# VHH binders against Diaminopimelate decarboxylase (lysA): the designs that were tried, part 4

Target 1, 379 residues: Diaminopimelate decarboxylase (lysA), of Deinococcus radiodurans (q9rtk2)
Amino acid sequence: MSLSRHALQDAAQRFGTPLYLYDAEELDAALWRVQRAFGDARIFYAMKANPNLNLLRRYAAAGVGFECVSLGELLRAEAAGAGGERMILNGPAKSDAEYAAAARLGATIVVDREEEVVLLPPGSRVLVRVNPAMTVSTHEHLATGTARSKFGLTPEQVPGTLAELRDAGHEVLGLHMHIGSAIEQAEDFTAAFARVTELRAHIGGLSVLNVGGGWSLNADLEGIAYEAHEAARVFGAELWVEPGRYLVASAGWLLTRVVGTKRTGRNFCLVDAGMTEFLRPMLYGASHPLYPMWDALATEVWDVAGPACESGDLIARGVPLPTPQRGHLLLIGEAGAYGASMSSTYLSRPRPAEVLWTGHDWQLLRRRETPQDIWAAEV

## First folded at step 20 (VHH; from W0 with Q5V L11M Q39R L45P V47W V93L R111W P113Q)

Design W3
Fold by OpenDDE, fold request of step 26:
Structure W3 (fold): chain B 379 residues (1-379), chain A 121 residues (1-121)
Amino acid sequence: as target 1 above (379 residues)
Amino acid sequence: QVQLVESGGGMVQPGGSLRLSCAASGFTFSKYRMSWVRRAPGKGPEWVSDISYRGKSTYYADSVKGRFTISRDNAKNTLYLQMNSLKPEDTALYYCAKDTWEYPNWGYDHWGQGTQVTVSS
């Protein structure tokens, strides 16, 4: 871990809890690893992982593009200074507003279904998303490349769709694929690439092959990069990648404070962060590293529970912790991705503040919401 | 095994300067945050400064901000503390410490033997 515990104490005091924290050094390191591994590949940050505008500005300054999956994300990218070839619009159900914005901004549009051929703005730059229909080793909700997935065209649909797009006057750049998130097995990529490269015989060469992201935090980037480049070479294509979680997950933490304890049927460590701040544990059954920022004589098994009036509002189940007390700080790791981005105002709970460690101090990236912010649009 | 060996301490007049060094071995130095901690006579340990694994991030106790500078050379497995404008209150045994977040340890998992810094007129 890169963060100073003393700096963390300071952050808690200055900004309160729950609090999202990011480390600039870790962000840079993650990006560097991707750049080093993939070489000349074009990098598009999948901002759904964390769309914080300040982070986007950092990536824009580093020459990173953006993969956007909504109008809001397109506009965020624009606000960060991106456009044209540095912007991708993706999504299974694009709106007219999204198509229009993409056209205005000159974004590359990923065609996800055959029906989009007639929906595209005239003269669009396009990629066709192919679903390789693979079984991947990840949570079902994170498996975007399976046959049952709502994403992408079947390989059988790809040749005809490409032809239609060309006939319609669009600039067809190539193919897009994304097999899932938090992929645990590198072999999943191998198989997916093999399936996609089989299309070479039918569709010929391409200008671009976008292999998406979905890399686990411990993924063999060098190995994946090698295979991806080989796949791209088969088509004579430029390689594009869309890392999201990999870039930001390990560079972010959620700092929460112990509210109290309960010893009933189980031992509960009650904290001020829960499902409204950090949804991944409940939604995906995700396990995150926990770092108690206190010592105690005894260590016991605890459930870490949030404040929501929901039985499922557990951050962790059956974890060893030093005996907690009210006021203690608990740091949750790997929270830089799909933490803040998936936070909600359920139960009228304000979204937490976000701060960045710049290397010498904390920078506020997002102010803490007030309850009034939540119902500001209500009449 | 992990070894941390401090050096560079000594006696100086108020307003003087010293540069402490800590030679690290027995672990991958470049993967860990490092800290300086000091202990004055009759007092408990006081955190002074820490530095990230790559040396890009630094943090200081308020008592030394603007006067002390922490740095590291990962190629040499060495941690440094440049101490300027020294005050009598800075008199202490200064330790190099390896930071850890790994359960069950929180804080520091290894310390050096320390180097004595004495500021006196």
Scores: ipSAE 0.775, ipTM 0.913, lowest interface PAE 0.7, mean pLDDT 94
Fold by ESMFold2, fold request of step 26:
Structure W3 (fold): chain B 379 residues (1-379), chain A 121 residues (1-121)
Amino acid sequence: as target 1 above (379 residues)
Amino acid sequence: QVQLVESGGGMVQPGGSLRLSCAASGFTFSKYRMSWVRRAPGKGPEWVSDISYRGKSTYYADSVKGRFTISRDNAKNTLYLQMNSLKPEDTALYYCAKDTWEYPNWGYDHWGQGTQVTVSS
């Protein structure tokens, strides 16, 4: 954990809880590890992991592009100062507004299905997404096979689709692939890359091979980068990559405060954040590190529960904690990805503030939402 | 076994300077945030400053900000505190502390023996 205990206490005082916090040093370190491992590959941050404009501006200033999956994400990339050459529009069900925005911005469009050939704006820059039929699964709600079967073309469909795109007058840059989520090992890519590189005989060389992201926090980046560069070399292509979670997860935390405790057969530590602020534990059964910011004489086993009237609103089950008391601060780690971006206003709970540690002080990135903000659009 | 050994203390006039060192061993120094903590005569511990594991992020108590500079040399496993414009209120035993966020010790798990700083006319 990279943040000072005293800076965290200061943040709780100044900004309240629950509070999302990010560390600039950790953001920079994660980007550097990707740059070091992948060399001259072009990096596109998959902003769905955390689309905060202030974070996007930091990436844009570092020359990082963006992978966008909605009109809103394209507009965020534009607001962050990215040029079209640093924008990718992806997604299986693009709207007319998304196509129009991509054309206006000069973004590269990832073709996910054959029908898109006739839907694209004239003269689009395109990649074709291929599904190499490799499945990576860790949990039924996170099953990549289910999500993967929804995305991209089969290798057999690719040559015909490329030909149709060229015949329609589009600039066909190459291929896009994304083998799954939480990929740790270079060997996980072997079958997928073998299947995709077999296409060389049918489609020739390419300008770009985009191998996506989906790396676990513990991934062997150097081994993965080696395999990705080898695959790109088969096509004579420039390598593009799309990290999301890897770049931001370990650089962010959710700071919460103990509201109280109860003992009803199990020990419950009740905190002021739950499923509406941080959905991952409930939705995916995800386990996140916990950092109590207090001392106690005894350590016991606790369930950490959120404030919602939902039996599934648990941050963690069966974790050792020094005996908590009302007012104690509890920090949830690896919350920089799919935390704030997946928060909701269920129960009319306002979204938390977000702050960045610059190295010497806190910078506000998002003010705390008011209850009135939640219904401002209701007439 | 973790060892932290402070040095560099001494007697100095108000307005003077001292540089404290802390030699660390028995753990991977570059993986941990490190702190300086001081204890004035008859008082409890007071946090002075801390520094991130890479040395790029520093934070200071208001009472020392602008006068003290924390730094580290990860190649030498050494933590430093440059103390300038010293005041009588800075008189204390200064400790180097290892900050851990790992079960079962979520706080400071190791302290040095301390080095005495005395600021007196």
Scores: ipSAE 0.449, ipTM 0.826, lowest interface PAE 3.5, mean pLDDT 90
Fold by ESMFold2, last read:
Structure W3 (fold): chain B 379 residues (1-379), chain A 121 residues (1-121)
Amino acid sequence: as target 1 above (379 residues)
Amino acid sequence: QVQLVESGGGMVQPGGSLRLSCAASGFTFSKYRMSWVRRAPGKGPEWVSDISYRGKSTYYADSVKGRFTISRDNAKNTLYLQMNSLKPEDTALYYCAKDTWEYPNWGYDHWGQGTQVTVSS
């Protein structure tokens, strides 16, 4: 934890709770680790992890591009100052508006389906997404799930699709792959990279190999980078990578305040944030570190629950805490990714403010929504 | 065994300067945020300043802002506090403290013995 306990207390007083907080030092450190491990590879931040414009502007200023999966994300990348060669449009079901925006901006389009050959704007810059776990020769050997992925083409479809894209006049840069999430070890990539590099004999060299992201927070980046560069070398390609969660998760927190406690069979620590502010525990079953900003004589086991009238509105279950009291501050860690970006206005609860620790002071990134903001578009 | 040893205290006239040092051993110094905390006679502990593990982020109590500068040298496992424009109310025993967020110690888990700073005419 890089944030000062006292700066956090100041933030709660100045901006209220619940509050998303980010640390510039940790953001910079995470980017530096990726740059160090991957060397000359081009980095595209997968902004779905946290699309806040101020964070995007920081990445753009550092020369980082963006992986975008919607019109809104393309427009955010544009607003952050990214040029078209630093934009990627991905997704299995792109809209006409997304194709049009990508063409206007000069973004690289990731082709997910053979049908897209005839849907692309004229003269598009493209990558073809391949799912290396999907092959007819080993289909029955593959575990279900990965063979059933809705993303990308089979390796067998790739040569024909590349040829059709070139025949249609598109600038075919190469291949895109993304093998999963929470990848920790270099060996987890070995089979996937081997399957993709076998295509070299059928498709020749490429300008770009984009290996996606999906690294765990504890990933062996140096080992993964070595394997990725070796795969790119087989094609004579420039390496592209798409970290999202890795760049921002450990640099962000959600600061909550205890509204009260309840002992009705289990001990509940009720806080002012829940499923509408931070969905990951409920959606993914994710466990996040908790940092009580108080002490007490006794430590007991508590469930940390949000304010919604839903039994599933639990931040954490069965965690040791010093006895909480109304007004105490509780910090939820590893909340920089898929936290604020997945917040909602369910129950007409306004989205929290977001602030950045610059190294010396707090800077507001997003004001707290008012209730009126929630229905501003209703007429 | 964690050890924190403060030094550099002494007597100084108002408006003077002192530089405190804290030598750390028994843990990986560069992994932890470090703080200066002081205890004036008859008063409880007062947080003075803290610094991030890389040294790039600093924060100060309002009472010392602009006069005190915290720094660290991770190669030498040493924490510093440069104190300028000292005032009588800065008179206190100054401690360096190791900050932790890990169960069961969600606060300062180790402290030094302190170094006395006395500001008087």
Scores: ipSAE 0.400, ipTM 0.804, lowest interface PAE 4.0, mean pLDDT 90

Design W3
Fold by ESMFold2, last read:
Structure W3 (fold): chain B 379 residues (1-379), chain A 121 residues (1-121)
Amino acid sequence: as target 1 above (379 residues)
Amino acid sequence: QVQLVESGGGMVQPGGSLRLSCAASGFTFSKYRMSWVRRAPGKGPEWVSDISYRGKSTYYADSVKGRFTISRDNAKNTLYLQMNSLKPEDTALYYCAKDTWEYPNWGYDHWGQGTQVTVSS
């Protein structure tokens, strides 16, 4: 944990709870690890992990580009100051508005299906997304999910699609691939890279190989980077990468306050954040580290539950905590990715504020929504 | 075994300066936030300052802000507190503390013996 206990207490007092907090030092450290491991590879931040404009501006100032999957994300990248060469538009079902915005901005468009050849704006810069259709492995999490994925073209479709894109007058930069999420070991990429590099004999060299992201927080970045560079070298290509969660998850927390306790066969620590603020535990069964900011004589096993009238609104189940009391502060770690970005106004609950620790004080990144903000568009 | 050894205390007239050191061993110093905490005669412990594991982030109690500077040297496993413009109210036993966020402790889990700072005429 990188943040001062006393700075956290100050943040709770000044900004209230629930509160998303980010640490600039940790954001910088994560980016630096990626830059060190991948060398001269071009980095595109997958902003779906955390699209806050203030974070995007920090990345843009560092020369980092953006991977965008919607019109809103393209417009966020523009607002952050990225030029079109530092923007990628991806997605299997792009809208006309998204194509138009990508053309206006000069973004690189990732072609996900053959039909897009006739849908692209004239003279687009493009990558073709390939799904390597990997053979079933002995690792359960690496089974052939890619053959059933809705993303990308088969390797057999790639040569024809590249040719058709060139014939249509587009700037064909190369290939895009993205094998999954929570990938830790370099060997998880080896089969996918082998399948894609086999295309060299059919399509020749490329300007760009974009290998996506999807790295776990514990990933062997050096090993992954080595294999990615080797794959790019087969094509004579510049390497592009798309980290999202890796860059921001460990640099963010959700600060909650205990509203009370309940003992009804199980011990419930009830906090002021739940599924509407932080969906990952309920939706994915994700475990996140918890940091109580109090002490007590006894430690017991508790379920940490949110305020929603939903049986599944649990932050954590069966965790040891010093006996909580109303008013105690509890931090949820690894909340910098897919936390605030996946928050909702379900139950008409306003989204929390977001703040950044600069090294000596808190900077407000997002004001807390009012209830009125929730229905401002209703007439 | 975690060891924290403070030094650099002494008697100083008001307005004077001292530099405290804390030598750390028995743990990976660069993985932890470190704090200075003081205990004045007849009072409970008072947090003074803390510093991030890389040394880039610092935070101070209002009573010492602008007068004290916390720093660390991770190559030497040493924490420092530069104390300037000392006042009689700064008189206390000063402790170096290791901050942990790990089960079963979530607070300061190890302290040094302290070093006495006395500010008087």
Scores: ipSAE 0.429, ipTM 0.818, lowest interface PAE 3.6, mean pLDDT 90
Fold by OpenDDE, look of step 21:
Structure W3 (fold): chain B 379 residues (1-379), chain A 121 residues (1-121)
Amino acid sequence: as target 1 above (379 residues)
Amino acid sequence: QVQLVESGGGMVQPGGSLRLSCAASGFTFSKYRMSWVRRAPGKGPEWVSDISYRGKSTYYADSVKGRFTISRDNAKNTLYLQMNSLKPEDTALYYCAKDTWEYPNWGYDHWGQGTQVTVSS
């Protein structure tokens, strides 16, 4: 843990709970690891992991681009000072507004299906997303490179689509691929890269190969980078990468407070954070490290449960914890990605505040919503 | 095994300065947050300061803020505490402590033997 427990206690006192916390030192460290491993590759932050505008400004200042998958994300990137070659529009079902915004901003557009050839703004810079039809060891909802996924063109469709794009007057830069999330081993990319590189014989060289992201937190970055660079080399292409979760997950935490306990069919540690603040456990069955900020004489097995009237609103099941009491603080790790970004106003629950540890103090990145903020747009 | 050895303590007059050192061994020093904790006679332990594993983040107790500076040299496996403008109330045994944040040890899992700091006229 990089954060001071005293600083954490101070944060809870100043900003309340539940509370998202980020550490600038950890953010920098993660980015440095990617830069070190991938060298001259261009980095585009997949901001869906965490779109906080302050974080985006930080990345923009560091020369990192942005992969955007919605109009809102494009506009966030713009607000953060990005544009042109520093912006990518991706997505399986782009809107007219998204195409228009991409054209205005000069963003590179990732073509996900053949139908997009006639939908693109004139003279677009484009990549073609390839679905390598791979099976990866991850949650079904996180597998984006399978044959049954809604993403990308088949290898067989790629040559014809590239030709049509060129004939239509677009600037074809190269290919895009993304095989899934939480990929740990470099070998998991080998087959996907091999399939993509087989296209070299049919389509020739490329200017860009974008290999996406999807790296687990413990991923062999050097190995993945080596494989990716080799694949790019086959095409004579510049390498692009799109890390999201890897950059922000370990640099963020969710601080929650124990509301109480229940001993019935199971032991429940009840906390003020649940599915509305942190959805990953419920949606993906994700397991996150827990750091109880208290001590007790006894350790027991507990389910950590949120306040929602949903049976599935569990942060963790069957975890050993010192006996909790009302008021105790529990820190949830690896919450910097798809935590705040996936939070909701379900049950009319306001979204939590977000704060950044700068190394010496806490900076507010997002104020806590009020209940009135939630229905501000209602008539 | 983990070892923490403090040094640099001594007697100094009010307003004086001391620099404490802590030599760490038996673990990967650069991976862990470190803290200074002190214990005055007849009192419980008091947290003084902590520093992140890379040394880029520091935090201080209000009682020492502006006077003490924590730092580290990961290449030398050494933790430091520069103490300026010392006061009699700073008199204590000063400990180097390893922060683990790993259940069940969310606090300190290892301590040194301490180095005595005495501030007196």
Scores: ipSAE 0.683, ipTM 0.879, lowest interface PAE 0.9, mean pLDDT 94

